# VHH binders against PI-PLC X domain-containing protein At5g67130, part 31

Target 1, 376 residues: PI-PLC X domain-containing protein At5g67130, of Arabidopsis thaliana (Mouse-ear cress) (q93xx5)
Amino acid sequence: CSNGNCQLLDSCSSATDCVSGLYCGDCPAVGRSKPVCTRGQATSPTSIINGLPFNKYTWLMTHNAFSNANAPLLPGVERITFYNQEDTITNQLQNGVRGLMLDMYDFNNDIWLCHSLRGQCFNFTAFQPAINILREVEAFLSQNPTEIVTIIIEDYVHRPKGLSTLFANAGLDKYWFPVSKMPRKGEDWPTVTDMVQENHRLLVFTSVAAKEDEEGVAYQWRYMVENESGDPGVKRGSCPNRKESQPLNSKSSSLFLMNYFPTYPVEKDACKEHSAPLAEMVGTCLKSGGNRMPNFLAVNFYMRSDGGGVFEILDRMNGPVLCGCETLSACQPGAAYGSCKNVTVQTRTPSMDSTAGSNSGGSYSGSVQFSRSLAS
Short names: E, the ipSAE of ESMFold2; O, the ipSAE of OpenDDE; V2, 0.75 times the mean of E and O plus 0.25 times the DockQ between their complexes.

## First folded at step 15 (VHH; framework vhh_rezetamig_d1)

Design y02 (from w03 with K104R R105M; at its last look DockQ between E and O 0.60; V2 from the best seeds 0.71)
Fold by ESMFold2, look of step 15:
Order: structure tokens, then C-alpha cells, then sequence
Structure y02 (fold): chain B 376 residues (1-376), chain A 123 residues (1-123)
């Protein structure tokens, strides 16, 4: 096949061979030496089932979203660090990412996104001023008025009012979801419809508790439970809570962040990790959470898989909660909960067919291919 | 103060074993507070973690490399070493030895790193 007609799992030579919403990816980790068309974008759950409380949806989140292997080098400095993603914030949002984990530091008389050694930013781990990425988020929210974005900040900013000033300078204060409206006792969040109507479409959390009172930035673990990240968070059969989090089955907060990425990121292994192992871990974490489905799924290299990847898994996380069906594509808009399409072995195409009512959040409209075997 | 220096051949043939030694000076390798690690940077890419060793000999390896990697320590020479077997062109990289912090929470957990040595896998 060729010329944009290759289907999921068809052999391919370039991204332009695959139908819209797919890209040409390889996965040596599963023994596959030839690239196949692989899913590269989410189906927006609100385009299928709208009007439920925010805490009923599962959203894709990128760990260290700014840590882009293709990010430009600072002049005169060679960056020597690990990477977690392969594309821009704009492209992540277009492809359906709705949560961004960002690490922010005082650096170079500004606030920068960096990797850290002991809470410090260095030239060899620095990426860029945080405001650049926040302007990408502003542009996305402006152009997509029904979409909601969540930012989780690992916060090493010590300048007074640093975060609130930063977000205001990026033009994001008009989208700000106020802390005063965040549920504090495990009750439902406002519906997505209400959040959109109020233009409260940006949720921002910090790792520093004092910032809630000082700057109006929510302290993360007051509102969500979270499993451990890194190698403990990918250990088969185990989904332990992070030390800052209450136990995952605690009902004192209504959001659940699931991390699934190893301590040291490796691009080539992500494609295997985001397939059967991730699906199994979702089941483990669901059980550990007292049958509460995670609301955020945070990964490295979000587009890497052996086929349907994180996007197919998100569909299977959303289906049961939103409409009582095995997967999101079996949901019937406007039907009663549990009234599903009869598709045990589903053949429904990715989100390009789901344009009615809501923006799907992103697409592969260009030639996007991960050409990891090329030298340069 | 503390210095780490990589040494070993810069050229290795495919299917052979890459072998490097890290010499630690200005401090002791026998420390209960640190690990001694190997990391590499393929051309145009980010760092990859290979593994680490505690001075008593306990090793930790990146899982996908585990069957090809051996890290060892010689406390009498204040050195630790890396062997990577069955190399291919994909193993071409700048190899660094480093002192690794124990708590694993940092995105860049190395407070001392060698200058690096380029190892090219070529026939």
C-alpha cells in the first residue's frame, strides 16, 4: 500500500503511506524489523460523550512534556541529558495530549524548563524559557474553545509570585480554573460543559503546598491520588502510591494520576511498554484504586507502540466509565449508559471520523515519522 | 576535586566486546553513599543509562541491555569497568562514567562525570 491508504498494522515506508491519524512506526523491541502504520492520535472523549464531571474522563498526559529530543540546543552549550518526548507541545496537544508535566526553575534571570540535579537547572540540562511553552498552550486554548488542558508543575521556582506572573504574562489567566471551585472532599468536579461555559479550561497544579495560598496555584496532592513513578511504577502486579499521595483507594480526593514510565527513559523500549504491558498495568492500578479509573495517564514517548498504543488503551479506559462499554468507540452518543454498539472485535477507525460536536484535539496532517534508524 | 576518566579502545568490530575502564582519582570508590555508573550518548541523541555498581559488587543494569552488559569494580585500583558484548553499529556512542546519586528522583542524577570517550563500532 501507499499514498495515504495504508491501514493500522500495514507495512509502510513513510508517514504519507498511512491513512490520516496513523504514522509509520517501528518497534524493534517486539522483534519487528519493518515499520507498520501505528495509531498517532486520540479520540476526544468529549466528542463522543459530553457533559459529565471532569473527574469521569481519562486524559493523556506527557511526562516531562518539554523534554523533546528534537529541541534546539542553546548557543554554545551541548545538552547532555535524557529525553522523554519527541515533539513540540503544539504537536502533543494536536494529537490529543491534554495533560503536561512541566519542571520549572529559576534560571538565567527567568523561569525555565529543565532537567534537574538536586533541584537545580544547568546549561547542559536546560531546554527553554517556560513562557514559550505556555504561549503554545494559550494558542491551543484560543483556537480550540471546548478543550481543557491540565498542567502539573514540579516546582523549583523561588521568586515571589513567579508562577502567577508567568501564567499571566502568557495570557493564560483568562482560562484559569480557580482553586475555590476545586472539590476538596472527593465530590465530583464541575461538568466539562460547565467548565467550558465558564471558560475555566486550564487546570494548574504545583508540588509546593504554600503556593496555593500565596499564588492561587493548587497543591497537587490535595486534589488527586498518584501512583509511584519510575521503575516502581512499572513493576508488574504492583501499583503503589507515591509518598506525597494518600493511598490510591482513598476517596478524600476525586482525581487519580497514573504514571507509567521507567526511571530512565529509552525511546526504543517505549513501543513495547505502551502495548500489552500498559493495558495490564491499567487493570492493576484500577484495582489498587478501589475500582477508580485513572483520570490522567502519564507516559514517555507517547506515540510509540506496536499498533494502537496509548490511544487504544485510553479508549478502553474511557468506554466503561463514560458509557458502560468496552471501549470508547462502542459508545453511542445520546444513548443510555450501557447501550453499546455490537462490536466485540472492533474495526472503527481513529478519530478522523469523529468530527461532529467537539474538536478531536489533534491529527497527523503532515509527514510525521519516527526515523530512528537514520544516521545524523 | 573528584575526577573520573574513561579509558579503552575507541574502535570495536561488530559482534565483539566493548571494554572500558573508569579510573577514579581525588576520592575513594569505596563509598556507601554513591553508585558508580555508565551512561552513553549516541550521535545526535540523548543519554542512555547502561547500569551502575555499588563498591561491594552489587550491580543494576538497564533491562534491555542486561544480557550483554557486565559492570565490575576493583576497589584496590580505585576503578570500575564496563563490558558490552555482541556490539552492533547501534552501540556507537560517547561513553561516560559517572558517580550516581542514590535516590533516583532526579532527571540527571550524576554529580561527577568523566570527559567521555567515543567508541565507534565499525568493520
Amino acid sequence: as target 1 above (376 residues)
Amino acid sequence: QLQLQESGPGLVKPSETLSLTCTVSGGSISSSNYYWGWIRQPPGKGLEWIGRIYYSGETYYYPSLENRVTISVDTSKNQFSLKLSSVTAADTAVYYCARELPDRMWDYPFDYRGQGTLVTVSS
Scores: ipSAE 0.624, ipTM 0.855, lowest interface PAE 1.6, mean pLDDT 87
Fold by OpenDDE, look of step 15:
Structure y02 (fold): chain B 376 residues (1-376), chain A 123 residues (1-123)
Amino acid sequence: as target 1 above (376 residues)
Amino acid sequence: QLQLQESGPGLVKPSETLSLTCTVSGGSISSSNYYWGWIRQPPGKGLEWIGRIYYSGETYYYPSLENRVTISVDTSKNQFSLKLSSVTAADTAVYYCARELPDRMWDYPFDYRGQGTLVTVSS
């Protein structure tokens, strides 16, 4: 197949071969050197089942959303840091990311996004002023009136009223979900419908507790439980709570953030990690959380997969909760809970036919190609 | 102040072994509170983790490099070293030695690193 007609898991040679929402990619980590069409876009759960509390849905979140391998370098400075993503914030949002983890620092008399060390931003760890990313978020929210975005801030900002001022300057105040309306005793959040109606479509959390009272920015671990980040969070069969978090099965918080990224980001391995191992970990964390489905799934390199990727996993997270089906794709809008349509899960693991025949097919150089912009 | 300094050849031929040493000053590598690691940055790419060593000699390697990497520690000299065998052009990078924190803060677990040394693999 070619020219935009290739379906999920079909062989492809270019990004343009795949249908909308898919991209042509490979996964060498699982021994697949031939590129196939892989998912590049999330299905909006609210488009299928609307009107439920916000904490009933699962959303894709990008860890260190700003730490883009393709981000421009600062003039005259070599960046020496780990990258966690390969796509722009705008593209992430367009592809269905609804959570952004941002590391914010005081830097150059401003607030910058840095993937840094020792709680300080350096020239070699700096990416860009935070306001630039926030303006991308504002643009997205403006263009998409029914969407809700969540920002989690690893907060190293010491400037008085730094965050509140920053968000105001970015024009994000008009979307702000107020702290006063956030549930504090583990009760349900407002419905997504109500949130949209009230234009409370931006949730912002900070790691600094004092800023809730000082600046009106919600303290993260007051409102959500979170598993450990890094290697402990991706250890098979284990889903430990983060030290700053309450136990995962705590009823004091109604949101659950699941981190699924290793301590050291490995771009080449991401396509493997976003398949069966992630699905398994979702089950593990579900149990650890007392049968609570995570509301946020945070990953690195969100577009890398061996087929369905994180997007398929999201559908499998949302399906059971929203409609009682194994996957969101089986849900039937307006139908009773548990009424599922038959969906052929194309589990076609391409048979690694060992015949590595010498067919000189154009060596797809293994670069991840992102899905086509919906605008084309 | 803790300082780390990489030393070794800047040029290695394909199939040979890359060898680097990190000299630590201003602190002891015999501390039980830290790991000592090697990371690298290929041109135009981000940092990549190679491995770490504890003062006791316990090592951890990135799985894809495990068969080619050896990290060792010499507490008497307050040094630790990296050997990477069977190098190819893909191993060309700036190599850094670093101190790794036991309580990993998010996904940047280093608090100190060397200035880095460029190692080019070329015939």
Scores: ipSAE 0.861, ipTM 0.939, lowest interface PAE 0.5, mean pLDDT 92
ESMFold2 (binder alone), look of step 15: mean pLDDT 84; pTM 0.853

Design y03 (from w03 with K104R R105P; at its last look DockQ between E and O 0.68; V2 from the best seeds 0.75)
Fold by OpenDDE, look of step 15:
Structure y03 (fold): chain B 376 residues (1-376), chain A 123 residues (1-123)
Amino acid sequence: as target 1 above (376 residues)
Amino acid sequence: QLQLQESGPGLVKPSETLSLTCTVSGGSISSSNYYWGWIRQPPGKGLEWIGRIYYSGETYYYPSLENRVTISVDTSKNQFSLKLSSVTAADTAVYYCARELPDRPWDYPFDYRGQGTLVTVSS
């Protein structure tokens, strides 16, 4: 197949070979050197089942969303840091990411996004002024009136009223979900329908508790539980809570953030990470959370996969909760809970047919190409 | 002030072994509070973690490199070293030795690092 006709897991040679929502990618980490069409876009859960509380849905979140391997370098400065993503914020949002983790620092008399250390930003860890990314978020929210975006800030900003001013300058105040309306005792959030109607479509959380009262920015761990980040969070059979978080099974918070990224990001291994091991960990965290489905799934290199990737996992997270089906794709809008359509889970791992036949299929030089930007 | 300095050849042939040494000054590597690690940055890419060693000699490696990597420590010289066998062009990078924090921030666990040394794998 070619020219935009290739389906999921079909062999491809270029990004343009795959149908919309898919991209041509490989997964060497699992021994697959030939590129195939892989999922590159999330299915909007609200487009299938609408009108439920916000905390009933699961959303894709990008860890260090700004730490893009393809981000422009600062003039005359070498960036020496770990990258966590390969796509722009705009593209992430367009592909269905609805949560962004941002590390914000005071830097150069402004607030910058940095992947840094010791609460200080350096030239070699700096990416860009935070306002630039926030403007991308604003543009997205403006163009997509029914979408809700969540921002979690690892907050190293010390400037008085720094965050509130920053978000105001980015034009994001008009979308702001107010702290006064956030559930504090583990009750349900407003429905996504109500949130959209009221244009409360931006949730912002900070790691600094005092800023809730000072700036009206919600303290993260008052409203959500979170598992440990890094290697402890990806250890098979284990889902420990983050030290700053209440126990995962706590009823005091109604949101659950699941971190699933290793301590050291490795781009080439991400496609393997986002397959069966992630699905297994979702089960583990579900149990640890007292049968609570995570509301946010935070990952590195969100587009890397061996087929369905994080997008398939999201569908499997949303299906059971939203409609009682194994996957969101089996849900039937307007049908009774548990009424599922038959969906062929294309589990076909391409049989590594060993016949290395010499067919010179164009040596796709291993670069993962991202989904076609929906040409507006 | 703690200083780390990488030393070794800047050119290695394919299939050979890359060998680097990190010399630590201004502090002792015989501290129970830290790990000593190697990281690298390929051209145009981000940092990659290679491995770490404790003063006792306990080592941890990135799994995909485990079979090719050996990190050792010489407390008498206040040095630790990296050996990477069977190198290919993919191993071309600026290599850094660094001090790694045990209670590390997950995102950037190195509080001190060397200036880095470019190692090119070429025939």
Scores: ipSAE 0.851, ipTM 0.934, lowest interface PAE 0.6, mean pLDDT 92
Fold by ESMFold2, look of step 15:
Structure y03 (fold): chain B 376 residues (1-376), chain A 123 residues (1-123)
Amino acid sequence: as target 1 above (376 residues)
Amino acid sequence: QLQLQESGPGLVKPSETLSLTCTVSGGSISSSNYYWGWIRQPPGKGLEWIGRIYYSGETYYYPSLENRVTISVDTSKNQFSLKLSSVTAADTAVYYCARELPDRPWDYPFDYRGQGTLVTVSS
């Protein structure tokens, strides 16, 4: 196949061989020696089922969304830190990412994005001024008036009013979801329709409790439960809550953030991890959350997979909650809950309602084609 | 002040073993509070974690490398070392030794790092 005719899992030589929404990627970690067309875009759950409370949806989130090789270098400085992603914020948002995890620091008399140590940013761990990526978010929200974005901040900013000033300077104050409207006792959030009508389309959380009263930036763990990140969070059969979080099955908050990434990012293993292992972990975390589906799925290297990837997994997370079907593509707008259309699934992703499947080992070099770039 | 310095050959042939030593000065490698690690950065890419060793000899390795990697410690010389067998061009990188903080998974958990040494695998 060629010229946009290759289907999911068909062999390919370049992204242009694949039908729209697919990319040409390899996965040597599962023993595959040749690239195939893999899924590279989310189906927006609100485009299929609209009008439910925000906490009924699952959104893709990128861990350390800013941390990639394409960020500009400081003059004369080699960046020496781990990378977590491979494309721009604009490309992530265009591909359906709706949550961004950002690490913010006081640095160079400004607020910078850094992937660093002990609240200190260094030249070799710095990526860019935070306002640059926030302006990408503003442009996206301006161009897409029905979309909602969530930002989770690991917050090392000490200057007074630093975060609120930063977001205002980026032009994001007009989209701000106010803390006063956030449920604190496990109630449903406003519907996505209400949030859009009020233009409350940017949710921002900080890791620093005092910032809620001081700056109006919500303290993350008042509003969500969260599993442990890093190696403890990817251990098969276990989904433990993060230290700052209430137990995952607690009814005290309405949102559930699921992390799935190892302590040290591993680019070449991500395609394997974002396939059968992730699907199995979703099932484990669903059970640990008292049969509550996560609302955010946070990953490294979000485009890498052996087929349907995080995008297919999101469809299978949203389908049951939003319409009572096994996957989002089976939902029928306006039909009764559980009234599903037939959908053919041709992925290698195992069922998320059980622990099943195994992964073969392998290590091959290769590349994954990315979605559309920021520039027109 | 604590200093770490990598030493070893900068050129290694394919299928051979890459061997590096880290000499620690201005402090003791025998510390219950720290791990001693090897990391590398291929050209144009982010860091890759290779593994770490505790001064008593217990090792932790990146899983896909564990068949090829050995990290060892010699407390009498205040040194630790890396051996990576069966190298290919993909192992070309700047290699760093570092002191790794164990108290939580920081984004960059190394409070002291060597200057790095480029190891090129010829093909």
Scores: ipSAE 0.696, ipTM 0.888, lowest interface PAE 1.2, mean pLDDT 88
ESMFold2 (binder alone), look of step 15: mean pLDDT 85; pTM 0.860

Design y04 (from w03 with K104R R105E; at its last look DockQ between E and O 0.69; V2 from the best seeds 0.75)
Fold by OpenDDE, look of step 15:
Structure y04 (fold): chain B 376 residues (1-376), chain A 123 residues (1-123)
Amino acid sequence: as target 1 above (376 residues)
Amino acid sequence: QLQLQESGPGLVKPSETLSLTCTVSGGSISSSNYYWGWIRQPPGKGLEWIGRIYYSGETYYYPSLENRVTISVDTSKNQFSLKLSSVTAADTAVYYCARELPDREWDYPFDYRGQGTLVTVSS
């Protein structure tokens, strides 16, 4: 297949070969050297089942959303840091990411996004002023009036009223979900419908507790439970709570953030991680959370997959909760809970036919293309 | 002040072994509070973790490199070393030795690092 007709898991040579929402990619980490069409876009759960509380849905979140391998370098400075993503914030949002983890620092008399250490930003860890990313978020929210974005801030900002001022300057105040309306005792959040109607479509959380009262920015671990980040969070069969978090099965918070990224990001391995191991971990965390489905799934390199990737996992997270089906794709809008359509999960295990025939077909070296030019 | 300095050849032929040494000054590697690690940055790419060693000699390696990597420590010299066997062009990078925090700052667990040394794999 070619020219935009290739379906999920079909062999492809170019990103343009795949149907809309799919990208041509490989996964050498699982022994698959031939590129296939992989999912590159989330299905909006609210487009299928609308009108439920916000905490009933699962959303894709990008860890260190700003730490983009393709981000421009600062003039005259070599960036020496780990990258966690390969796509722009705008593209992430367009592809269905609805949660952004941002590390914010005081830097150069401003607030910057840095993937840094010791609570300080350095030239070699700096990416860009935070306001630039926030303006991308604003643009997205403006263009998409029914969408809700969540920002989690690892907060190293010490400037008085730094965050509130920053968000105001970015034009994000008009979307702000107020702290006063957030559930504090584990109650359900407002419905997504109500949130949209009230234009409360931006949730912002900070790691600094004092800023809730000082700046009106919600303290993260007051409103959500969170598992450990890094290697402890991806250990098979284990889903421990983060140190700052209440136990995962706590009923005091109604949101659940699931971190699924290793301590050291490895781009080449991400496609393997975003398949069966992630699905298994979702089950583990579900149990650890007292049968609570995570509301946010945070990952690195969100577009890397061996087929369905994080997007398929999201569908499997949303399906059971929203409509009682194994996957969101089986949900039937307006139907009774548990009424599922037959969805042929094309588990086409590409037959690893070992015949490495020398066919010189253009070795599409597995660069995941993130931006489909909307022009076709 | 703690200082780390990488040393070794800047050019290695394909299939040969890359060897680097990190010399630590201003502090002892015989601390139970830290790991000592190697990271690298290929041209135009981000940092990649190679492995770490504890003062006792306990090592941890990135799984994909485990078969090619050996990290060792010499407490008497206050040094630790990296050996990477069977190198290819893909191993071309600036290599850094660093002190790694065991339980803190998972996103960037290195509080000190060397200046880095470029190692080019070329015939």
Scores: ipSAE 0.841, ipTM 0.928, lowest interface PAE 0.5, mean pLDDT 92
Fold by ESMFold2, look of step 15:
Structure y04 (fold): chain B 376 residues (1-376), chain A 123 residues (1-123)
Amino acid sequence: as target 1 above (376 residues)
Amino acid sequence: QLQLQESGPGLVKPSETLSLTCTVSGGSISSSNYYWGWIRQPPGKGLEWIGRIYYSGETYYYPSLENRVTISVDTSKNQFSLKLSSVTAADTAVYYCARELPDREWDYPFDYRGQGTLVTVSS
């Protein structure tokens, strides 16, 4: 195949060989000898099934979204730190990322994004002023009036009113989802259509509890449960909560942030990790969360996979909850819950249920049953 | 103050073993509160973590490298070392030794780092 006609998993030599939404990707870690057309864009779940509470949807989130090779270099300074992503915030949002993890520091008489140590930023760990990234978010929200973005801040800013002033200066206060409207006791969030109608399309969370009362920036762990990040969060068969979070099966909050990335990012291995292992971990975390599907899936190197990747996995996370089908592409808008199209699944990922080693219901409001996609 | 300095050959042929030593001065390598690590930065890319060693000899390696990597420590010389076997051009990078903090709260968990040494794998 060629000239924009190559389908998912077809061999390719350039991106222009592949159908729109695919790129020509390689994954040596799975023993592949030649690149194949690899999925590089999400299907927006609200474009298929709209009008449900925000906490029924699963969104792609990028860990340390700012930490990439495209970030500007300070003059005369070599940046020496780990990178977590490969493209700009604008490109991430265009490809369907809707959650951004950002690490904010006082630095150079400003607030900067840094990938650093002990709450202190250095020239060699600095990326750029945070306002630059936030202006990319503002531009996206302005140009896409039905889209909702979530920002999770690892917060090392000590200037009084630093965060609220920063977001106001970026022009983001007009999209701000107010803390007073956030459910605190496990209730459903407002519907995505209500949020859009009120222009409450930016959710911002901080790691510093005092900022909620002081600046109106929600303290993250009042509103979501979260599994452990790093190596404990990618250990097969285990999905433990992080120390700041209630147990994952707690019903005291309605959102669930799932992390899936090792302690140290490794670009070379991400394509394998975002394939069968990620699918299996979703099943494990779903079970650990008391049959609650995560609402955010946070990864490094979000485009890397052996085919369908995080995007196919998101479709399989959204389908059961939003429409009672195995994958989002089987949903039929306007049809009864559980009334599904036939779709041909062309994936390299195994079943997401916790019983799949590989190749065989609960208190949650949607269907959570998964089919095995490989013989096992 | 504490200083770390890498030493070893800057050119290694494919299939051979890369070997580096880190000399610690201004402090002791024998500490229960720290790990001693090797990291590298390939051209145009971010850091990659190779592994770490505790002064008693216990090692931790990045899984995809563990069959090729050996880290060792000599407390009498205040040194630790890296051997990476069967190298290819993909192992070309600036290699750093560093003191690694034990917790997972930090994105860059090294409070002291050597200046780095370029190792080129070329035939």
Scores: ipSAE 0.709, ipTM 0.894, lowest interface PAE 1.1, mean pLDDT 88
ESMFold2 (binder alone), look of step 15: mean pLDDT 84; pTM 0.851

